# VHH binders against q9lmt1: the designs that were tried, part 30

Target 1, 351 residues: q9lmt1
Amino acid sequence: MLEKESDLTAMEKPNNKHAADSFSSEDLVSPVKKAKKSEEVSGGGEAVAAVGNREAEEDKPSFVSEEKKEFLVEADVAEDKGARHTMEDVWVVLPDASLDFPGTLRCAHFAIYDGHGGRLAAEFAKKHLHLNVLSAGLPRELLDVKVAKKAILEGFRKTDELLLQKSVSGGWQDGATAVCVWILDQKVFVANIGDAKAVLARSSTTNELGNHTEAGNPLKAIVLTREHKAIYPQERSRIQKSGGVISSNGRLQGRLEVSRAFGDRHFKKFGVSATPDIHAFELTERENFMILGCDGLWEVFGPSDAVGFVQKLLKEGLHVSTVSRRLVKEAVKERRCKDNCTAIVIVFKRV
Below, E stands for the ipSAE of ESMFold2; O stands for the ipSAE of OpenDDE; V2 stands for 0.75 times the mean of E and O plus 0.25 times the DockQ between their complexes.

## First folded at step 5 (VHH)

Design e08 (framework vhh_7ocj_1)
Fold by ESMFold2-Fast, scan of step 5:
Structure e08 (fold): chain B 351 residues (1-351), chain A 124 residues (1-124)
Amino acid sequence: as target 1 above (351 residues)
Amino acid sequence: QVQLVESGGGLVQAGGSLRLSCAASGSIFSSYAMGWYRQAPGKQRELVAAIYSGGSTRYGDFVKGRFTISRGNAKNTVYLQMNSLSVEDTAVYYCAAEYTVESPTGFYYTTDYWGQGTQVTVSS
């Protein structure tokens, strides 16, 4: 009933003209709980992430046993420039990236890069990040979570290193945020820098028949990414230790709202980082779909509202391509999103 | 599961007042941040007011000084007192509840719930 201010601290931001349909985690600081050794894994410590029983040449989804469950990943993207003159978002949709690197575990890869100051950093990241992650040792035969995370970290580092070299030689200073997903077998890796979000729709309960929940029980929206804005406590502290200054309007050196990005070469000395946060979890019968969106989507959709919107359309039998287009159209046309709006919907289907 | 039910909407004359209520059922209410959003036809949904578990509040620029949000934790209810209403306040008003949990790796997992909305119409 009576709450302490230390239990939940809110940032008093007076204006939210493009309100999401929920309170952003950026406005709340949750009480710190005891950390466990386990990473965030949706299936728990006993779930098997790396099943080696892939069909070598056919890649045919099938049941060999009624007890075995396999997942098909269906995904698509939609975009709209909103009220902006230019489109600075770019994206990657690879539901099967395995063929790009023969001998790889089944790999799916999705990403949104939200450019600022121009499109060049986002385009560079789209072209190079996935390749750099693979080259850094993303598992190709047997899944190892620590090896995968190390490869993703190195891929981000290498991509930014090469991007900065090209920005110097090309005379540009563009930057880009990123939200990226890799699905290796039954394990999902989410990596982000900046303020784009990945949201998971997860069944709160399952029944004995599998992925079904009781009628009227809504899907739970789980935000898988932590936004990197200069005004947030952890990022503010890191920026200040790097010698950066955050202005009264919440911007690094009075310019950047985000504290992590590819590029932005003139701000690297002030603490702009390309080091991602990485979250890993296992696909089980509880995970229904994910929504990746740039900040424009999330200004007019709260996580739970977006999950409900997508769930309704999927229940109506619409294809993921139609669902993603309807989501972006709703954001821009009905909800009047003014910024570039890009969304990827990733649906997990049991076979 | 938390379920939100709005009440108190309706037709009111410009310059009048209206009080919206949102009753929450289910699990932990006092630890949730509560808020009101609105959406007028052809306009984007926008935050009207929010109140956090510690009692701090946040308001949209267009309602400051006219609207007041409050909560009654004992009754699991959040209120929006709307004064000096204008035609521009005509919208569907939505109640929202949010609870955020920090993961061991620094990510925040947010659980949120939404009401069905209640229509507010201000006539001139």
Scores: ipSAE 0.000, ipTM 0.231, lowest interface PAE 12.6, mean pLDDT 75

Design g01 (framework vhh_7ocj_1)
Fold by ESMFold2-Fast, scan of step 5:
Structure g01 (fold): chain B 351 residues (1-351), chain A 127 residues (1-127)
Amino acid sequence: as target 1 above (351 residues)
Amino acid sequence: QVQLVESGGGLVQAGGSLRLSCAASGSIFSSYAMGWYRQAPGKQRELVAAIYSGGSTRYGDFVKGRFTISRGNAKNTVYLQMNSLSVEDTAVYYCAAEYTVEVTKGDTEFYYTEDYWGQGTQVTVSS
């Protein structure tokens, strides 16, 4: 029964691809990169610096009373083209994202951008979003949650503004959904546009049977992102107010399933927005791990099922790199995911 | 939280009709996406029909045009009207509900999805 509870996420949308038929047709006509090495453009090739930790300094007795290192963050990504000829997903894995803007707050950053109509919007967001968020005032030394949320919001707006200018000059119409995470000190910020999801595995203090694992340490799947689909009432109202039309199958102008995305230049006048929902929460011993995934992952995995899958492998002692690879392999090979499939697993380890 | 109680299953001849009902306890029914799944012996559980909080519906390919999902008064009950039943419709039918709960503590906001399942009701279609 536990494996089947995650199936409820499938109720949300029968066609969870954002205009997949039209984009897949265009994708098949475009020049194709078949080699796995094409994934390099989606890689975080500069993931190096671990700055923002003062551990290199002398440990004086006055420094030891604070448990600021309550968590070590381990993360990795896996990706697969599925049945597609091209890879339009890109990702960011920056366990320490403070290199360009040093400060005392730990800053970790993770993101998945799911491209549609090509990969140019996703690539632009990967290159520019985090820098635009930092430039908009993401806290460096003292955390203020409202300031952080404002910086993320403005970073998304600025990124889309610059991306749209580039799309005009370059003559392209690509779009991308996004799920993004920033970890500042002991706080997690999750921002999303579109139908990519972030799911948190969180311990419960209740001894309810339905949540128990073998050891009696229950994990609950917490969906941290609200999907932005044209069919949802609030999004539908906003689109209709902008003069957009939603087809009987739930697609904006008959093409886009999502109501928010970077890019999609020709759909902006019909209400496609790059304004994210932003959620923040504090890391405690209850938060075990997060799974970020594009719509391809969530088409074949419900949140509870994905949490159970990852938890089982982590209990077996597998490293996060193996866990993320096994999750994507299960999605593509056993569950027959046909779309690009990308997942990031972020594990919070006690010190 | 939510409890789901199914009713209306039973034995019917091919070509006949049945109406399944699922009563949800709780005052936030209007926030739910609700649906019906079925599982035939030796087969995987599959989606039959779903109704979302905004009133839009989705149907599995094998039941389109024959089955209709709807909400009752006060929206705390969901129905599945099954017409032109065939032997292939024989299965245990499960009511399911999914909703997202927002909880705020200080400056922190939590969203979580809760899945609720009924115990299932048997539908048997004889030839």
Scores: ipSAE 0.015, ipTM 0.177, lowest interface PAE 8.2, mean pLDDT 74

Design g02 (framework vhh_7ocj_1)
Fold by ESMFold2-Fast, scan of step 5:
Structure g02 (fold): chain B 351 residues (1-351), chain A 127 residues (1-127)
Amino acid sequence: as target 1 above (351 residues)
Amino acid sequence: QVQLVESGGGLVQAGGSLRLSCAASGSIFSSYAMGWYRQAPGKQRELVAAIYSGGSTRYGDFVKGRFTISRGNAKNTVYLQMNSLSVEDTAVYYCAAEYTKEITTGSKDFYYTEDYWGQGTQVTVSS
């Protein structure tokens, strides 16, 4: 069961993440358009609709005891270069990322930057993105979703602006995709560009069995990010309006699979964007953990499969550091991931 | 929502052929990636064959050239044609399907992945 989704994708990858012209996990991944009947879907027609309705109820003010629970965030990262000679993934694990900005809210920050064409764009983003987001006005006293999203958006824009200036002066053209998380109080913000993915493991509230046995309570995998690939209709349209061409193998100017990234200065004129999708949600007792991974992880692990793998190890009492290492080891050693493989596991514990 | 019903397993002699069928109900088949996995006692479950929404296919190295995965006319069925069977092909064969849904709640957007497994069909290859 734990191997289902990853095994449905092509195992043999040519070791060129963004320049390969072979079929891979993208054959299974297509952007899903927003449902026209979202209100009716959320009205309880489907399990997904029921989950959405319950999430909305959890976002609303409540006086139940569950809302009084504080959450402890435990996280760790693991990485493996796979069959590659270099490691172009970089990561951020900052339990308190606001220490250099007096007067801001305590903020946990986690990110994976998947470099291509070299490591320099990923390293720049690791060093500067969070600082630029804080400087752009990430909330300090009141957590306003709209204000936080604007700060994140501006942080991405400023980071890419400064990165491009540095790439010109330094004579390099590296690029990087990103998946980033900020946790402010009990609110989580997820931002992404490219094909790295964040997955949430969330408890179901309804169980007809009525039994409180943990073994009978499966976690649902919720994909929090939308991949930005040149072949997807909305991205393809945007690229074509910028004068870019998508080749028959689905690559921008015949080279890039992704349509959004930091850097890639020679492709900016053809429509490579650093504008992220940003999603926010409230932490409740239902949110168990998150998995952030580069495309290498998700090539061999499907979201549900990864959630099941992590849940099993956590139930066995393993620490998050061991869990993250086991997840990456499984991807590389057992599932034959050939690319750089980086994963961050973030566990939410009730205190 | 999706139920997978498998058929076609059984006992066959080495060198023989067998055809497995998997019928999906209650869903839009074209929205799913579908595949066959197998598991022999004491071994990990391994991919046999997969067919994706775009029509592309993938096979495990041990079955390439011998097995073929295909879709039925209604697109709610997937078949595994197994030729030149050997004793090493003895295993329980599972049909699997995966679908990704998008949901929006308030100001949030989420993507939800659902996966479904059949009950498994025993395939035994003698001598």
Scores: ipSAE 0.000, ipTM 0.198, lowest interface PAE 13.0, mean pLDDT 73

Design k01 (framework vhh_8h5u_2)
Fold by ESMFold2-Fast, scan of step 5:
Structure k01 (fold): chain B 351 residues (1-351), chain A 127 residues (1-127)
Amino acid sequence: as target 1 above (351 residues)
Amino acid sequence: EVQVVESGGGLVQPGGSLRLSCAASGFTFSSYSYAMGWYRQAPGNQHERVAIIYSGGSTNYPDSVKGRFTISRDNAKNTGYLQMNSLKSEDTAVYYCAAEYTVEDSETGFYYTEDYWGQGTQVTVSS
């Protein structure tokens, strides 16, 4: 079930010297920038044997154990501007995030930030959110689910606080939605603000309908996030309590479709929140893969359709890098996605 | 029993209009995570989505049909529609209705979705 926002409030309130770090965003180049592969595919053959060989190096065949629940995580991202002239989506793909912060717990981290009104809020979130979550106490030795959720909540709060300070000093008002995943050992944590989605493909033993409409071994598409749009009843109530007005076309103050985002400095007083919903679940042999996508992807793919598309390509033996590129290409070229379109595919392979 | 049944296809002259219907039974179009779409396939071509309506009422169309096709639904009748105007010969195809419906997953407490496809209805634009 989607976790509701708790009474948990930040004990420390505004203004700390860490906000100054936001001014030097380009001084810390993320290694994942070099792994970006969502650019237009080259012509010729679509075989990606080299990518599969690269990803196979993440296999640990010598570390066999009696634990049948150990998983390798393979992931890649693809992006396309759609019909837009600018790209305001940014992403994070860290299949081994422990390289940045040493610990004994396996840590993987994936995120999509969908910018609006410019790219600056999304870029700030990409640079700072994961680090702020780690600094807030994300477990690195012994997993405690409540501690992990508290660290994620505080990370979002601190990131927005520092982002808003930079927004004021820089004279910009950009905003960004976020869908974020952390994998700690065998637990998955999903956090979102806005209208990006995370979808889980999970093995099914039966179809409730009694009719098997998909060929082969069917997967269920589980929607792991609740969209935060101003028109939805819970968000509408929260916004109206804050003094915000929702127009007839469903927009906060006539402009913003989403009710939660990083940034959007001028809308914070009207109820725009950076507080995420957080959901956690256990990885078992039934969880096959996840798809993270911005709103552009989900305008042209339903969750079940996206899962079926990815499953078919994976069964054909395609690497996750090729699968993510084919998914975004299908969205933009065949299904005519007009907005920025970004997708991350995360595959769970049992060792 | 869950099913989706298309109707309203036929032969029409270029510039003409047709209204397709998609009747659903065994589930409803009013759930929050629900989407209903129209897809077409001409001989030798891959499936193409021509219209989708999401649970919140937002719609999406490819440029090839934008301004000519309109998707809608009537929740009281549990029926979706595709109004096709200014039809062209390249609109000739078998049109499929696909409904994405939501089922609560007992193990996670979240919802999962499944697509149910109709058998298709032929639309021919000629003569």
Scores: ipSAE 0.053, ipTM 0.500, lowest interface PAE 4.8, mean pLDDT 77

Design k02 (framework vhh_8h5u_2; at its last look DockQ between E and O 0.26; V2 from the best seeds 0.00; counts 0 for: pae E 6.3 > 2, unsure alone 63.5 < 65)
Fold by ESMFold2, look of step 6:
Structure k02 (fold): chain B 351 residues (1-351), chain A 127 residues (1-127)
Amino acid sequence: as target 1 above (351 residues)
Amino acid sequence: EVQVVESGGGLVQPGGSLRLSCAASGSIFSSYSYAMGWYRQAPGNQHERVAIIYSGGSTRYPDSVKGRFTISRDNAKNTGYLQMNSLKSEDTAVYYCAAEYTVEDSETGFYYTEDYWGQGTQVTVSS
């Protein structure tokens, strides 16, 4: 709302929410109904996982699921190296992420990997993480939340294990943060290591008189991920117990700000972990879209601001490809983001 | 609940200076702030954003105050500042601090964001 210069007189001051140190993996949404519909909206493109990053084009077709679902998933990515000389962000947009693991459950996958110290760790994660999660038993026939979370956890562990072997043989020290989404049927799983974020845009609840209206209402921004930085108490404790030193600049051994990442080989002995936080929630009519972004996006966009920006463009009927491009363009051109900037917008439409 | 409190307003002669402060306090807050801004409203006018600072340190100002106003913040103290120099009679307004904070929801453990607004502090530049 801070970014909406002419509309702030209508804002109401919130006073009714609390924060605590306790962490939980509870679902954030109430179930409403389940049915399955899908449609493909494409200008001739295919959803294929690929190595590397691409600059978004204005006429780029959206990535959509082919399977009939309760909702349609339309997603696209935009990226810009910003003021950096290199691009170390990589991304995954797979509306059909089944690969060689067929099944009746819908499977979609989206991810941003923010590389540091080079892009080799991010590229490795892009190539291997989802396959390792599938191989670890991500459900393909019968939805099981605990099995899915276990598969995601094991996928992260295996990916980092293999990545570290490549890091040793190649003599490099690259690392990468991750923010990942899997959609199985109507259940969304979000996993992260580091400081990239996933934000959910959700409709407000009805008033106490029972009216249900979703048209025209501002969406709420829910941050689904917790940052992993060395200075945060739980992360700091693990690092210090492993013999790591958090310098006055807030960096582990004076160098690494994040406390969880793929790679960063020499920091693993100091408590840097590739163990993700994993959360799940059910898609209902309240969940409108998600925004995944690297730290470059969130340094110049607050979550509510980004949700409002995207909502406005979607209400104007703009295609998700255009929405993602305009979000990143605003971050880089108008707000002068200094870092690499990558965003994925994932839109949920029920039929 | 999170509270945002402005201070530092008052009566100033044209050409003078004031420094406004914006402190976040209360039983619910997070040090993970995305953006903080200063807004003003004079009688008969719409709200005008006069400064914003993002978590990455980038700042923006409208032309009406550029070069005269400077926004800054101290994340460790969860406090923002607006240094107003070379004040003019047209700067007379109620000034509001607004900030977007990430707060952990004790019921679910998820994080949410909220915009927190102060009640405003009067700045009067008497010409």
Scores: ipSAE 0.057, ipTM 0.562, lowest interface PAE 6.3, mean pLDDT 77
Fold by OpenDDE, look of step 6:
Structure k02 (fold): chain B 351 residues (1-351), chain A 127 residues (1-127)
Amino acid sequence: as target 1 above (351 residues)
Amino acid sequence: EVQVVESGGGLVQPGGSLRLSCAASGSIFSSYSYAMGWYRQAPGNQHERVAIIYSGGSTRYPDSVKGRFTISRDNAKNTGYLQMNSLKSEDTAVYYCAAEYTVEDSETGFYYTEDYWGQGTQVTVSS
């Protein structure tokens, strides 16, 4: 009995009922005339009103200690080599990423590195990037967004420099894309190179009860990463200015699709860069979860579709480990992803 | 705003073929939609997804149209296609194109995805 899984994902057409809110023509109440000027009179009575010393109760500013609404971060990863012979993806899940750099700020780190031409660049980045970011001065005591971004940029630069040296000495040519997240207290930093993506699921309204949006409010899928492909106009212009040629298939020198990556030592002269884009935002009650994924995941999932899929599973009360596994399983087994598939699901819970 | 426009619908005999086109235009961040789908609605029925193509080119079809319909896209033109072969009377419906695009949030500077639907094109299969 072949259970007909009725794949009736009827995407109901959003009834854009533009409720024509009837602009009630509130009556143009006519400007009543400035009536007249008049008159005089006099009288002087001295009443010595007793200056009651109302002691100004100093309104002690109630330091409403903004109870630092602490967010619990739960995260897990799943991976599948898919139809590939080898797994070239590597990942990092560090709910506590302080390592040898202790501080008062919470530090969590999550990353996916998608290797191409081999796994060596991805493995090198996994081993060195976070350490290089910490060593570059990632804040540990006082949160400064500019300092954090600078540390991330320097960490990426230093990691690629060392990776390229290792690539030369090792005789390999591997490259890797990256999507990386750092959570410093309540501040999230997302950095990427290439076509790995981070997608945030955000609610439109803060439900008062801090509970996951009841069934009615669709989560918005927000892409926190900009893809770096050679065919994209800004990247194409940069690559062409560096003397690179983009083939009709959208590949730099007919070989590389991405315009930013770690490694790819032979393509650096054509403008391939390891400079990430960096986004930063504050965690609020509107931030439900984040999905990090390699290109393989995003080949078979759109951002909204992925958010909807994960949201459904989380509403069922499934643990993040099960959610990440089901997401990757859906991608590889059901949606027939032909590439390596790696996903990290990060859930933000208000405590 | 992103606009999606379907074309290529019409009257066709049973066993005939049609090719629908879906052109997206407007303020899209990326020339690549993450997903494009074709949906149909027959009178008195709900919307049925008849094809979807993801950004990487993976496709899905329900059993009702599998082997008869083929979805494709030209990313450079922001255009989706539905090749419909071996058409049946049961394929009579309004066909809608939907596309997921990235747009920029002007307030936050983040990019978000939104689904854009066309107005639909009538397909009638009749002898």
Scores: ipSAE 0.119, ipTM 0.604, lowest interface PAE 3.2, mean pLDDT 84
Fold by ESMFold2-Fast, scan of step 5:
Structure k02 (fold): chain B 351 residues (1-351), chain A 127 residues (1-127)
Amino acid sequence: as target 1 above (351 residues)
Amino acid sequence: EVQVVESGGGLVQPGGSLRLSCAASGSIFSSYSYAMGWYRQAPGNQHERVAIIYSGGSTRYPDSVKGRFTISRDNAKNTGYLQMNSLKSEDTAVYYCAAEYTVEDSETGFYYTEDYWGQGTQVTVSS
């Protein structure tokens, strides 16, 4: 028990995470200002969008076949309070979000909101973010990646604006990180603020015809999100220009580990942003599943380890609901996750 | 190229102690370590994980070494350690370090995780 408590105390010390992050190439280079949708230096959104837009098959579904009905999405969530007394994580699992928003095109939507300082910001984001993104034009612009990304950006902006107004009138200071997924036909959009992560399991090097029925046995873990921490160049620059101070353990004003979140009203003046990084990609036979998790999951599972764990259970024929429960149970019961632990597993099935 | 190098192996008497070190070097400035682990392989056997430490500091051990082995890491030095106490003859094996890194693929804009393995260091527990 003392050894477990010592281990738990070590996990609460940010020095290990801070030191690891300090070796990123972005920490060694002066901040470079990017386009609005990717203010943070991220390898994801632009490159993936450009690659996807180069695909001839993306522009020719009617001439090739009914390719857009190639995949079925199955997903489920599991959660556990860990060692905490309260549950401040909230989640969204909408395999067909159009059922809740009549008149829109079919859209699958999944999200995890990890609350801090209370649950109110996470609950607000769960209730309003998807609606605000839809209202900004997401499902009506299925083929235009740029317009879809703009809708997501506007949705995040509007949600934080309204949340901050409610936090002022209600006298609360809660904040929340977010990892969000929208699937429109064969296009996947991943948006994040803070330290929750989305990991994609993708078949290593494959050709479409050679993998008609079996996509590939080895899966690579692709991290689709970049954590927002004050140590990263763009984050650091914004915080420093706003007069914010970053402690030696990487915390903004000695308190926040993250540099982006919904809410956190009193830290907005120090540069805490609700602007997400957005990554877009096309679904092909290579994409097997995604794992969305709060920081609690990712402290006890490396991305490759989590992909291997989920792949093994799926190979054994377990349903996604059982897989998600086993993943969270492993994190909390076997791997000693001390924080709230929430995970969503999203499986792409070729039909 | 990321290079992982183990050190600290050797010959020790039963009941003795050894401290293994795992240093990751090379061009890793666009990546960070998610996890570091220690694995061992005795002649004729498959690899067995004896310790793992995640970025948040959480650790895991199999029952065979729990209470005797302690894993730690220094993220600033990209170095992992395995403190081995009360060594037994059955701990004799080649010990391998593996570090999992997130690497940005500049061509695709994705981040991949890759495991980098050392060549191993021999630990022999014998009278």
Scores: ipSAE 0.074, ipTM 0.577, lowest interface PAE 6.1, mean pLDDT 75
ESMFold2 (binder alone), look of step 6: mean pLDDT 76; pTM 0.752

Design k03 (framework vhh_7d4b_2)
Fold by ESMFold2-Fast, scan of step 5:
Structure k03 (fold): chain B 351 residues (1-351), chain A 126 residues (1-126)
Amino acid sequence: as target 1 above (351 residues)
Amino acid sequence: QVQLVESGGGVVQPGRSLRLSCAASGSIFSSYAMGWYRQAPGKQRELVASIYSSGGSTRYADSVKGRFTISRDNSKNTMYLQMNSLKPEDTAVYYCAAEYTVEDSETGFYYTEDYWGQGTQVTVSS
């Protein structure tokens, strides 16, 4: 009876397209940029080369600095549309976001936006959220945790405000969930709306399930986000106070599974919110990496399983770009993820 | 708090079948993942099979693929492992495990915590 209604929930039928329909970050690499980046200067004289070597040794001691204790952040993304006809996930990978907005404070930014009802809300968030967070006062020179949190919160509010205006003028109703990360100096800020997740791999010797990891010192999977679904008690209460109704299948107004999203113009009056949960923590030697994923990834990977999968590949010496692709391919090909599947792997390396 | 209790272990001849059951004291719907692990004497505990909260997504160790089937019965709050074509190498203590998301009261972060059964012995020999 009720299960039959849930089974009949209106969703786009899967098209069973696999890896052939997936997008890779490497498909976006410019051959011209690669050629210029790898190009070496040729034709110098021996005397000039000898002087250059001497000056390089004297003038570039920072490359050999024993005092550098900073984390190097390496990250990449992979995506696959699964069995869907369209790709409605979009992403941001900015390991040095300060290049666009100069400052002395290290700034890295990563995000996944999972679109529903179309791609337009996710694309808007990708283009505008980080800019709105910066405009709201995200620190560029010295870290202030309270200022950073306020800037992120205001950035989400402003982005949704502008997005809703655009959706009215454009006549569209698209929505998007978001999981977003900012790394400021040695602090990580995680903000989410909806059901995308961020998972942290932290060094620990106390987990007995560490036997299934590759290390005798296993990594613990820490979930840094709380899903916002209409069926969960806190969200259900908030929705009902707004006059929203949650159907027997757990959907807001019988349609929307998530209780927070950008866009979804027609559901805002019923309690759909773009207010994120924000968590902050300090990077230490115990933090190894993070995995950001849309709901498609997390449907087929448990947090501990995903951490173990990524850890094994990193220990084999694979680059983060290969690791992210292997993770998404495993989700789609071996574990039969039917939805759009996007993952970002962020690795913290000690110098 | 969830308790997991395994049953169905025993001694069987090679080529025979056993079905293990894992009964949970609470709802298995709230677990992110459930699985079966095994540990033979002198070896590390290894994952045999897992099933995710959707109920449709399963994973198997290469050594048991095609022989073992994991399933859930949500109405009985029970997970099963159907073990066919048993081999002497399958001899081990089999453990039921469930992964739950738990809120850390000090930090407000969520972490995954694993709950384990006490284990059930499976012996394949004569």
Scores: ipSAE 0.014, ipTM 0.491, lowest interface PAE 6.6, mean pLDDT 77

